VH-VL binders against q9h9l3. Designs and how they scored, part 44

Target 1, 176 residues: q9h9l3
Amino acid sequence: PRKMVAIDCEMVGTGPKGHVSSLARCSIVNYNGDVLYDEYILPPCHIVDYRTRWSGIRKQHMVNATPFKIARGQILKILTGKIVVGHAIHNDFKALQYFHPKSLTRDTSHIPPLNRKADCPENATMSLKHLTKKLLNRDIQVGKSGHSSVEDAQATMELYKLVEVEWEEHLARNPP
Short names: E, the ipSAE of ESMFold2; O, the ipSAE of OpenDDE; V2, 0.75 times the mean of E and O plus 0.25 times the DockQ between their complexes.

## First folded at step 1 (VH-VL)

Design U2d (framework fv_unasnemab; at its last look DockQ between E and O 0.71; V2 from the best seeds 0.00; counts 0 for: pae E 4.7 > 2)
Fold by ESMFold2, look of step 5:
Structure U2d (fold): chain C 176 residues (1-176), chain A 122 residues (1-122), chain B 107 residues (1-107)
Amino acid sequence: as target 1 above (176 residues)
Amino acid sequence: EVQLVESGGGLVQPGRSLRLSCTASGFTFSDHYMDWVRQAPGKGLEWVAEIRNKANSYTTYYAESVKGRFTISRDDSKSIVYLQMNSLRTEDTALYYCARDEYSGSYYFDYWGKGTTVTVSS
Amino acid sequence: DIQMTQSPSSVSASVGDRVTITCRASQGISSYLNWYQQKPGKAPKLLIYDASSLQSGVPSRFSGSGSGTDFTLTISSLQPEDFASYFCQQANSFPYTFGGGTKVEME
């Protein structure tokens, strides 16, 4: 049986006008929510916009941050061969410059049974904050201090567990 | 080579204290959970305590039989895990093992020390 | 607490025999079940984790199976170095608990 992890990333703005999203923090948790990885990551390009209100990233976090190439290697070593759970996970993989096998990827923003449990349209794209409040009775991403990628990764895993049996069976019958 | 070496065991009277140490080498100590497991003479294994790593807030857990009397702690700079054992009882008599807990996918004790003997006798 | 019941408590066997040891949990533990070998005067050694996964360096004659409450350790062809005690351990919930052990002895 394959091990399962959840990932969440925070991005900062690089490139012209800060419009490029570059990886600045990554957190990975195991099935029980234990933290396997949580590092601030220095993008290879100059940071134009820390996006602190949403990212929680500040200049001080970059002082000892792990360079992107090194962090990417560490992260991919953890992800290899595992089922990876995330929320809107394509954004995280894009920031990592990596694409995990679809058969081993689970995206809580696009799981119809999960939307159904939250009394939402099955094909709608639901926010992590909304699903977590509805299904786990928890408030995440509270206040103006930005998101916690550890908190978000943990919430993502808990949400997936609510539909894991049903969804894994569905994927076995309907391989991506 | 992963190595765990326990020390600090001995013969003590009930009500006294001992401090056990476990010195780790051959791996990145600060990345792992560490546990104590004991084995009374001629008996099976009993889990005693766990301390988690810095990333998981150094959270501690105890078997009910030792809660309030034993304290697990760690010093990541020295790669040592400790077990402070207060108010010792005769039923605490055992060989005490230090164990490394692999937690990334499931929980299991993949490396054990040779143990240190604690004898509590009046 | 989850009670782990091992059977048999001992088995007398010869080199080349197939040995089967069972472990039963008092409630469901999914696949969070580990197996350890212990020789006299030595620390336990991990054989199997997560019910069926073989630890690095453990010979393939050892195998584990089961889920939920009923688990089995099998030694397909007993070797001289396999005379030892074997313990199961659940890792589903604190406190972690061990079975009472099975002693595999030379006939």
Scores: ipSAE 0.269, ipTM 0.759, lowest interface PAE 4.7, mean pLDDT 92
Fold by ESMFold2-Fast, scan of step 1:
Parts: sequence; structure tokens; C-alpha cells
Structure U2d (fold): chain C 176 residues (1-176), chain A 122 residues (1-122), chain B 107 residues (1-107)
Amino acid sequence: as target 1 above (176 residues)
Amino acid sequence: EVQLVESGGGLVQPGRSLRLSCTASGFTFSDHYMDWVRQAPGKGLEWVAEIRNKANSYTTYYAESVKGRFTISRDDSKSIVYLQMNSLRTEDTALYYCARDEYSGSYYFDYWGKGTTVTVSS
Amino acid sequence: DIQMTQSPSSVSASVGDRVTITCRASQGISSYLNWYQQKPGKAPKLLIYDASSLQSGVPSRFSGSGSGTDFTLTISSLQPEDFASYFCQQANSFPYTFGGGTKVEME
């Protein structure tokens, strides 16, 4: 079968008033949660807002960060041809300036059976933190020092695995 | 080209120690999981130990037959993985292979060294 | 520990023959099953990973199939260089375990 990975990115604010989201960290894990990629990434534009409370990124992380163009190449090499799992993954792909085929994309924020297992409305967009607590009995994104993209990617893969059989069968019958 | 070269094997008496080394070249060693797999004379393959990369906290795993006696470790600056073998037993006699674990989408040993022979006998 | 039962233990074959080797896991391993070839005096070489994925550089006459507990390695038209031992290996859980091997010998 086709290989599967999970991704989570952290963004910082660039552009006017820091309103543009630029990639500043990316974590990718394999099916079992092992880390395949985890690098701080230097945006090509001036960072206006580190968004540290959410991103966990500080100025010190930028010192030896991988330049965006190089990081993008490394990440795309890992993602190409694989099933990619993420939560609100359109944000990650946008930050990467990348299009991944919809047939190979799995977004845990838009999987009705997953919400059903969590006793949530099937068409609601639930946060990763909420689904992880409900279904895995695990607290992620704890504290005020920012999120761990590794932790988020691992949780996302584990959430997908709860509905993988059912959802893959659905997608085989209803191709995107 | 990817190369793995094992060394450190030899003849040793039961109860003693031996340290195996595997020198890697031709790839970014620090990004890979490394394993030891052994093969007793005329027998099949037996997985011995794995050490993960820095991104996965250098976590180590062992076969039950060697747990508590063998220690796998690595030096990323030298591209070497080690197997420290203590309290050796006659059943540890085997050809010891170093192998690279390609874990990106599944787990498999895509490159192997030629092996180093360990003989435990009185 | 997951036990890997491989059959047959040996098979005599001629060039051009179709050879099939079977591997059975004592519990479900999804598709975490690899196949290796070993020639006398040499290290094993990866042929197939993740049950059915052909390793780069391996001839297309080699193929793998199966999932869960039952797996098969097929050589569609045996060549002189294919006389060797073959081993399956599960990577679903630690400890990783290998099948007992199948020796493909010249008839």
C-alpha cells in the first residue's frame, strides 16, 4: 500500500502588521509517529510577529534555521507520492506554497467519522487539542510557551488511525 | 555510494566482553536509524538491536535474548554505530551485520555491511 | 514475539520457472513485511518492502503480495542469479523477527 505521513507547521507573522503567515517550523512523522523531519525555517521576509504563544518560535530559533527555499525542497521530497495527514492541512500547504493531490490528502478537521467518535457534530471543525483530549485522553498544546509541531503531528496521525479503515473505504467508494 | 563496514569481531571466552563498530559513509548518518542483525553459522537471521536518530531521542531497542547484556550506541560526529557485548554466551556466536533502517514510510533494512564474526568458545 | 513461519524451507527449480515463497505471521502485521535475498557468503539484500513495494534496482520479475498474516514473494521467471536464500521479516513491532528462510536451489 501507499505510504502515509503526518505534517504540522508553525507560522510566524510577516508583512503589514504581521498579518501574513510565513512558514517557520515544519514537523513530519511517519505512521508510527517517528520524526522524519523537524526543522526551524527562516522566512525570506522580515518577521514582524513571532506569535510565540502559539508557534513556540523565538528569535533564537532563527539563527541556524534552514532557509525557506531549501526547507521547501526537503519537505516536498518527503510528501510527494505519499498520503499526507494533517489538521486544517490547507494552512500548512498554503505556507509551503504547495499543492498536494486531494486524493492523497487527509484532513482530520474534516473527517465526519472522527467527529462522531468524539461525540461532536459531524460537520463541525473541531480543534486538534479537543479531538486529542476526547479520543486519545491526552493533553497537547499545554502551557503558554507555544505548540510543539512534533506533538501535533503525532497526535494527528494517531487520530487518523482511529478512523483509517472506515475512511479509506469511504474514499475508495467516493473518490475526491 | 552507501557503505557500512563492521569491525571488532573475534574469538572470545564465555562471560567476557567484545565491542563491535560499524563505520558508515555515503549518506547523512545522523538522519538514520541503525540496527544490528546476527546470523549463527548455518542458521537464519536474528535482529539484535536498534538505535534511533537524534530527532527520535536516540531511543534504543533490544531483542530479549540480549537485553541487559548488549548496549547499542552511536557517535554521529564519526558516523559510527557500536554494539557493546557483555557477558557473552556460546549462543551469541554469529556473523554480526550492521544495517541501515529506512523508516520514512515503513521500516526496512535497505543497506547492510558484510558482517564481522564473533565466536564465543572456551 | 511475532513468529514468522516461512515455507517451503527449500525448493529445486530451473531457469525460467515461476517460484513462490510464503510467509505467515502469528498475528496481524498489516503490511509491515519485507523480503531479503542472501547469496552464500554475502550480506542480505532488500528486495521488497512494505509487503509489495519493489526496491529500486530490483528486477520486476520479483513481486510481493499479502497483508495481515499471509504474504507471498513471487519470482515470475527464475534467472541464474536468483539461486539464493530468501527471508521475510516483520517490522510491525519489536522485536523484529525473520522467517526461517527458503533456499532456492538449481534442479
Scores: ipSAE 0.330, ipTM 0.789, lowest interface PAE 4.3, mean pLDDT 92
Fold by OpenDDE, look of step 5:
Structure U2d (fold): chain C 176 residues (1-176), chain A 122 residues (1-122), chain B 107 residues (1-107)
Amino acid sequence: as target 1 above (176 residues)
Amino acid sequence: EVQLVESGGGLVQPGRSLRLSCTASGFTFSDHYMDWVRQAPGKGLEWVAEIRNKANSYTTYYAESVKGRFTISRDDSKSIVYLQMNSLRTEDTALYYCARDEYSGSYYFDYWGKGTTVTVSS
Amino acid sequence: DIQMTQSPSSVSASVGDRVTITCRASQGISSYLNWYQQKPGKAPKLLIYDASSLQSGVPSRFSGSGSGTDFTLTISSLQPEDFASYFCQQANSFPYTFGGGTKVEME
């Protein structure tokens, strides 16, 4: 459990019409919720859409943002060898242009016991916000300032901890 | 090489104030939590205070024995952690160590300074 | 607060001896237990972290074990430079607390 981290990324739109999701912020927390990494990241391509209402990213955040290539190296260093927990984490990995080993990945959007605990269909994809409210009685992603990747990462970790024992046993019997 | 150097200790009367400093070098100071640990003469170790890094909002924690009297702070630009000690008591007499805290997934003090002596006496 | 009870308070041993020090927490601390060595007039030195992880540069004769409430530090073959005081410390919750210490002295 100590070699477990949770990650959440915010993306902006780049490329034609801003349809390419590019990493603009990444937050990583440890098992206890301590922030290990939280940086604004400058995409290699011009930002067309900041997606601020969701991402919380604004133009001023990019002024001193860490270049993607550098940030990616920093992030990968943290993730290497860890169990990485995230929500719909394939999006984060895609934005990072990095794919963590499946055996070391935990996606809280695809954990049936977690959905069951929240009285949701086991095979449904529930939002982080919904699960957090239902299981942790906590409101996240509120307000007009966009998402907080730190808050989301912390919530993700706490959600996973609710089903950690059961899920890890399941994975041990059914390795991906 | 990681180095922590405490300073600011001395002899003071009860009720007085003293500010300790710990200057860090040889590592990225801003990434680490920093702690003060003290050791009374001939006694064991007592954790005093912790200050976390910027990413964790510089959150501070204190031992009950010093809460309300001591303040831990840091200046990342100077790589210094401070311990402001007010309303000093005789029981505050100790060697005060500055320690670096590893927090990535484990919490331990992997580097310590040599300490600075604080003596509170009438 | 979590109380750390360390035993024995002192132990006399000879070079080559196996030395075991115990630390008990008043409540579960998972594996958030660290061991430090302190020589007279010197600052503590980290030996073991997370109950059983050997700090870099520390000789392999030092080992730690345990989880929950009971922990042990073992020196498999005591060397002359190992005569010192040893302290356990829990990092499970604030306030961080140390054991009372164990002085390993020459028989």
Scores: ipSAE 0.601, ipTM 0.863, lowest interface PAE 1.0, mean pLDDT 95
OpenDDE, second read of step 2: ipSAE 0.467; ipTM 0.827
ESMFold2 (binder alone), look of step 5: mean pLDDT 95; pTM 0.956

Design U2e (framework fv_unasnemab)
Fold by ESMFold2-Fast, scan of step 1:
Structure U2e (fold): chain C 176 residues (1-176), chain A 121 residues (1-121), chain B 107 residues (1-107)
Amino acid sequence: as target 1 above (176 residues)
Amino acid sequence: EVQLVESGGGLVQPGRSLRLSCTASGFTFSDHYMDWVRQAPGKGLEWVAEIRNKANSYTTYYAESVKGRFTISRDDSKSIVYLQMNSLRTEDTALYYCAREGWDYSYMDVWGKGTTVTVSS
Amino acid sequence: DIQMTQSPSSVSASVGDRVTITCRASQGISSYLNWYQQKPGKAPKLLIYDASSLQSGVPSRFSGSGSGTDFTLTISSLQPEDFASYFCQQANSFPYTFGGGTKVEME
């Protein structure tokens, strides 16, 4: 069986001027796009900036949110030993305070064949929204009420599946 | 060297307005966030307002006690930060300091000597 | 608002003494705490930022520690120029708030 999941996290601003990104929601989907995890997460620090326009997170979501330490443990149990797909995934791992092996990490913002299929420069970093529109003919992250991390994780998995065979062959020849 | 000089303080009646100025020299003013902090006679420090730099869209933040009455602004071409104080109250009586924020952790590393605002009849 | 409770409000000490000042936040502020010194008639001076980082030019006898809600400023061997007021300040969230101050007075 395919032991592959896709992840997307939403962060809120904590620390001075809200410049520190702290985990406030995480969504994980399986290879077929089914939701394995989707929880609001309470940061251990005071939230300075909800970044609602992008994160979709409001104060009300924090009332019954899972504390960071507990959520982190749950998430890491799902990720450990699996191939994890994400878009600019280093931001998600940083927010989780977690190291995932490079050999098991797939970042759709840094896969040259994916950019090539989208008629974009192979070395450019393209947004998830752009790649999804170009390659899947689907609009995500619409409006000003924030992003859906479930929608983003699902789109990320579908994008990876477009280049999976080619990219896995490349990685087998050029291990990270 | 690096310095901040406040001006514009004085005696004013309740309900009136004052504008404070803080002139910066010796550093690249346009790169820094700037704050106003006040101190009532014989009391502790109270943060009043912050204005960010151009890279952060000149966003402003205020203490609840002054929100809606005070406006912080800046003129990078003149290296001046302002505090426009409207609808002044006796409780606004204080020495007003201008301060520069350092880069990494929102600490105020350079302070002026302050300008005194007295609100009384 | 995050309330900063500073203790003691005043301490009498002699040159050479170790002085400790404590600051407690009403909620978690991680390490986003600064310490300032203020002498009569003068503007505050930054001593320590990010809970434990010594500002350039500040003598090594000053040190800060703590994280979360409980923080301490220590002066390992008090000098004549250290008789002053000290204030903690949280920079975790707006509004920034200061402790009530600690006056270090000559015994």
Scores: ipSAE 0.000, ipTM 0.463, lowest interface PAE 18.3, mean pLDDT 88

Design U2f (framework fv_unasnemab)
Fold by ESMFold2-Fast, scan of step 1:
Structure U2f (fold): chain C 176 residues (1-176), chain A 122 residues (1-122), chain B 107 residues (1-107)
Amino acid sequence: as target 1 above (176 residues)
Amino acid sequence: EVQLVESGGGLVQPGRSLRLSCTASGFTFSDHYMDWVRQAPGKGLEWVAEIRNKANSYTTYYAESVKGRFTISRDDSKSIVYLQMNSLRTEDTALYYCARGEVPAAIYMDVWGKGTTVTVSS
Amino acid sequence: DIQMTQSPSSVSASVGDRVTITCRASQGISSYLNWYQQKPGKAPKLLIYDASSLQSGVPSRFSGSGSGTDFTLTISSLQPEDFASYFCQQANSFPYTFGGGTKVEME
């Protein structure tokens, strides 16, 4: 019915001691895992800490990166009116300075049936890496060169598909 | 003195072409995004097109009403931004303003020219 | 496209009056909203950017507020040179779109 996409963002550290998380890459995939958007994004503030081990972002990626305000406009155009799937997605929305309706948001870190399938406590917040390994038998976020936001968005969509029918029925009966 | 001066407007028949120019002076033109905004007689403002700077690969964006008919381009060596208008329609009749977009990552138009008038009529 | 609804379309006011103009976006635009002033026969002039930041050289009687979908431009004490048209503009998404304008005219 309503179109569905999955998103994953990478953040770098800006502000004092690099404590502020600023958007530096965003990947969006469709229901089948095809890439709809994948761009490096230039924060409006000076980057203090690239957080390369986790983000995969290096100074070279910023040379031709899309400015934040422009990238935000492009991304929001894709997300608006769609069901958006993510993992700990509140961090992505915060980095985008964007509010997405709860009724159209699916957070794979907070879906009890998904944790149940992974033999994890239903209300625990499990990492994307752990759920992907347990349920899809796939290793993601391997090594120390940083995460692939494309890989993470694809894994997130596949995880949601495992519980989609059950969870959509639950939400129809228990609207947020 | 920072200024933008538009030229190239005139009276043209439907279906024909016209090229607008906007000459910039008093600032580092190559650092800025450049926009075209139009205003039909007695009406409000309508954004037409934007071209980014070299650091952002001269990326271009268009309003849906002009996409495929208008082309925005720039010549940094001459500090000129152009708007090539093809397949003109009576609805394109307007005063066309050139505007300076702030440097990358800022989204507002702080310097405007006085405009050049385009009239599309049979 | 994001539609910008501006109200009122016109307002009659006297020097010294407080004038309030509102702008509503059809979807959330965070703070990516600019305000422009246009006098008859002249080009638009930037007054406020990013919802509430006053452009250099603009008198402090002008102020902007709001976020998300609802925005306000306020002129705290109208002066003779403020009789003009005012336009809001969203910069959140392409295409950029303007409100229909508000004409502030002498009562």
Scores: ipSAE 0.000, ipTM 0.455, lowest interface PAE 19.7, mean pLDDT 87

Design U2g (framework fv_unasnemab)
Fold by ESMFold2-Fast, scan of step 1:
Structure U2g (fold): chain C 176 residues (1-176), chain A 122 residues (1-122), chain B 107 residues (1-107)
Amino acid sequence: as target 1 above (176 residues)
Amino acid sequence: EVQLVESGGGLVQPGRSLRLSCTASGFTFSDHYMDWVRQAPGKGLEWVAEIRNKANSYTTYYAESVKGRFTISRDDSKSIVYLQMNSLRTEDTALYYCTTEYYYDSSGFDYWGKGTTVTVSS
Amino acid sequence: DIQMTQSPSSVSASVGDRVTITCRASQGISSYLNWYQQKPGKAPKLLIYDASSLQSGVPSRFSGSGSGTDFTLTISSLQPEDFASYFCQQANSFPYTFGGGTKVEME
């Protein structure tokens, strides 16, 4: 048994010209891909750009969405003390205004063995969609209705599991 | 075979109006976002407008330079997207391309027409 | 608006050369960056989408990398048909914006 979760967040544009990325949905899955958390989240600032093609967020999802402050508290309770897997996870933590310990963070966009398995340069930052297609032979983020953060979190966990043994051994020998 | 065919370009006086059309074939038009991108003679590419599909409530987006003057619309029954251009300026002179993003897989513009030329001059 | 700064504006190269084109966004755009090729008198052609995904039918000598603000298009071994203009485009936020273009010209 592992104390490991995967996270994926969807952001909308707030602030001047919609340039600020604000949390609007968060999904967290356990090691087996079961959903632990999946909520639409109401940003404290006016939404300028829903970014619906990518976020999947529409105005209707904001009705009865969980306010940011409350959602943040719920999410942090799930993440605290666990190994957290994500893809370009810095963006998720930034949207959550949260600092997770580096020793407990796994970023599938920065794992050289994972890129190697995908026949990509080890130091390149590959998209979740590309790695999932190459390594799992599965298309995610399909269609014009936006990404599913549940689907993305599940794919991220599955990608990590492909290199888990190798990468955990590497981290044990080379602590961050 | 996917095809996008633009029409409606021509020579117009400043301050006048022109409507461009783009007829699509070879794919399920109603599922796709449709965009207009322009290119002034010898210059680079400038995105002009996007109209989303029915599932996304036909939401429209515009470049700041055309906002309030141009209107993008679509007729799914005829597989046509339109660009209504009002209050035309000399800087609107360009080759206007109709393009669409992947429905299934990508943020990229994967199909392009050959373009229709708009010249705004006295 | 997100400014896309593309470099170089032009490059002279020979068949067989490795050509690298860079694109920088004024703000973070995650991986939502696309690369296009345009030949004189022709419409642009999508080469790479979402920073690193090769469009179907595009030769494997083309590759894309990067995330956030810094992106690169690489042509590993330039062929005669690759002499063209190349444009990056961000699709993260409206308005979508293109880089100024890079002309890859012979010799």
Scores: ipSAE 0.000, ipTM 0.478, lowest interface PAE 17.0, mean pLDDT 87

Design U2h (framework fv_unasnemab)
Fold by ESMFold2-Fast, scan of step 1:
Structure U2h (fold): chain C 176 residues (1-176), chain A 123 residues (1-123), chain B 107 residues (1-107)
Amino acid sequence: as target 1 above (176 residues)
Amino acid sequence: EVQLVESGGGLVQPGRSLRLSCTASGFTFSDHYMDWVRQAPGKGLEWVAEIRNKANSYTTYYAESVKGRFTISRDDSKSIVYLQMNSLRTEDTALYYCARSDYEGYYYYMDVWGKGTTVTVSS
Amino acid sequence: DIQMTQSPSSVSASVGDRVTITCRASQGISSYLNWYQQKPGKAPKLLIYDASSLQSGVPSRFSGSGSGTDFTLTISSLQPEDFASYFCQQANSFPYTFGGGTKVEME
């Protein structure tokens, strides 16, 4: 069987008025939730807005952060050839400036059976926090200190595992 | 060249202590879990301990036969994993291997092993 | 602890023979089983992980099968360099445990 990982990234604001989202942390966990990668990443552009209450990123995290180009290389080596699970994962891939094949991508914000289990409309885009509370009875992203990308990646993998058998069967019959 | 080199073995009396070291080279040591596995003379393999990487909080696991007596630790800056062995017993006599492991997906395996260092516990 | 029972403890075989080694777990371990080869005076070498996945660089004559409690390592056509001891290892839960080993000897 093909390896499966889950990813979650944190972005900071760069560019005019801090409106560009640049990668500042990436966490990748394996199928059982063990951390394979978790690094703070230094954007190539000046950070205008740390977005700390969402990202959890502070200036101190940038002091020894891995430069974007190097971090991207490390991350892509982990993702290549694997089934990659994420929540609203297009944002993570955009921040990585990376194209991952749709056949190997699993987005927990767009899996109808998962929404159905949470008593949500099948085609709605539900937040990771909501799905995790409903289906795993666990509170994530608690408080105002920012999100933990490790916690988010772990929750994302656990959510996917709830529908894995059903969804993989669906994808085999209906390739993207 | 990926390599693990064990050292610190020797002859020791029951009740004494020894510290084993394993120096890694040729790979990013800090990314890997590290294990100690021993083999008594002419016998099979016995897993002793594991220490995970920094990303997994350096969590440690031990075989029941050594729990409370042995301590596994690591120094990522030097690429060394240690096994501190206290209250040694004659049953601890074995060749001690250091092994590189990783946990990816849903399986675990030890793919690189050192040559081992011999520990003999006798009077 | 999960007990791993290997059989046979030894087998005499000739070059070209098909050799099978079995490993039984005292409780279900899914596919979390590895096979190692050890030559006299040498460290163990990983052959197969996750019950059936061949480690890179290992000859295709080696294969693994099984799930749950019963597992088999097969050498389809024994070569001179295959005379060695073979050990299974469960990776389902701590502590990790090894089978007692199977020595493949020249007939």
Scores: ipSAE 0.000, ipTM 0.514, lowest interface PAE 14.8, mean pLDDT 88

Design U2i (framework fv_unasnemab)
Fold by ESMFold2-Fast, scan of step 1:
Structure U2i (fold): chain C 176 residues (1-176), chain A 123 residues (1-123), chain B 107 residues (1-107)
Amino acid sequence: as target 1 above (176 residues)
Amino acid sequence: EVQLVESGGGLVQPGRSLRLSCTASGFTFSDHYMDWVRQAPGKGLEWVAEIRNKANSYTTYYAESVKGRFTISRDDSKSIVYLQMNSLRTEDTALYYCARDIGYYRSDAFDIWGKGTTVTVSS
Amino acid sequence: DIQMTQSPSSVSASVGDRVTITCRASQGISSYLNWYQQKPGKAPKLLIYDASSLQSGVPSRFSGSGSGTDFTLTISSLQPEDFASYFCQQANSFPYTFGGGTKVEME
């Protein structure tokens, strides 16, 4: 297959009152949903708020976590030159301090045909949980123990596959 | 285990109709785009039609030579793809193959083919 | 329509030979090119997709290269079972189109 991956990151709160979002976990899956990368990542700044309800990150996960600089290098080697699929992916790229070419980026929160299939307004930003339930009949991000970035990355790839042919043809005619 | 079996071919007079069927087994048929490709006796391959999956709204595409005369359709509950051939011409004489499309990122290649069913259009 | 010009139309070769088949598109097709093998009385078999990706189960002596308009299929050491016809196919645009075929014959 073509080199296409899906990514999902979890962030913790650093900086004053924990208001800064710093990368603390990254999961990357291939086209078939197989895990290529899944590591806890140690931010370079003091963690003020683990945001465990959302991130699933706890202090124990930081013990063997890969330092940010090293993890970033590993992740960028996987992403470079590939089509990267994500949901609200600008947040992931921001946390990675990385620019990925727009022509190789697929954001499932901004694909009008995907919203249309879910009976949602084309220009609305729908959550990954909502789209996955509507289109794949699957519940993700269940409970209060935090999200699984592997589960989220896998769901994101499956959602993109639903519109892949239509959207790639659109992009070929309307390059970003 | 994975296979496609075509049926419905035969001898037919010009101007008549014929319906070809292709039964799939051994894979999740509903996930795949399905195509018909034909080969005239002693000649090369010619792509005829494609039908996409439900996620892509069962969109259909046709070669110009058959557009308006042929209709591709599918029944996911039975794992069958059909080719309805109307207003047949002697130039439609060929072995008709059913093929599975493995998707956009794999250059829409055809990885599984049936044995083919022969259509002969002659008076 | 995108025209696919395949050359040569036939080639005579011996077991162990390196065989090269070329395919030229009338306009750019990126890497959306596939290669098939067809033996007499049989359906085509996918060898290579996306210009250079080897299909599962296909021997490593088969390889593909090229992008844009010029593509090559290479058989590095021809085996007895490789005497067959070979076809390229573009999937960049509808209608999908095939090359005219190359028959690899025993010398």
Scores: ipSAE 0.000, ipTM 0.464, lowest interface PAE 18.0, mean pLDDT 87

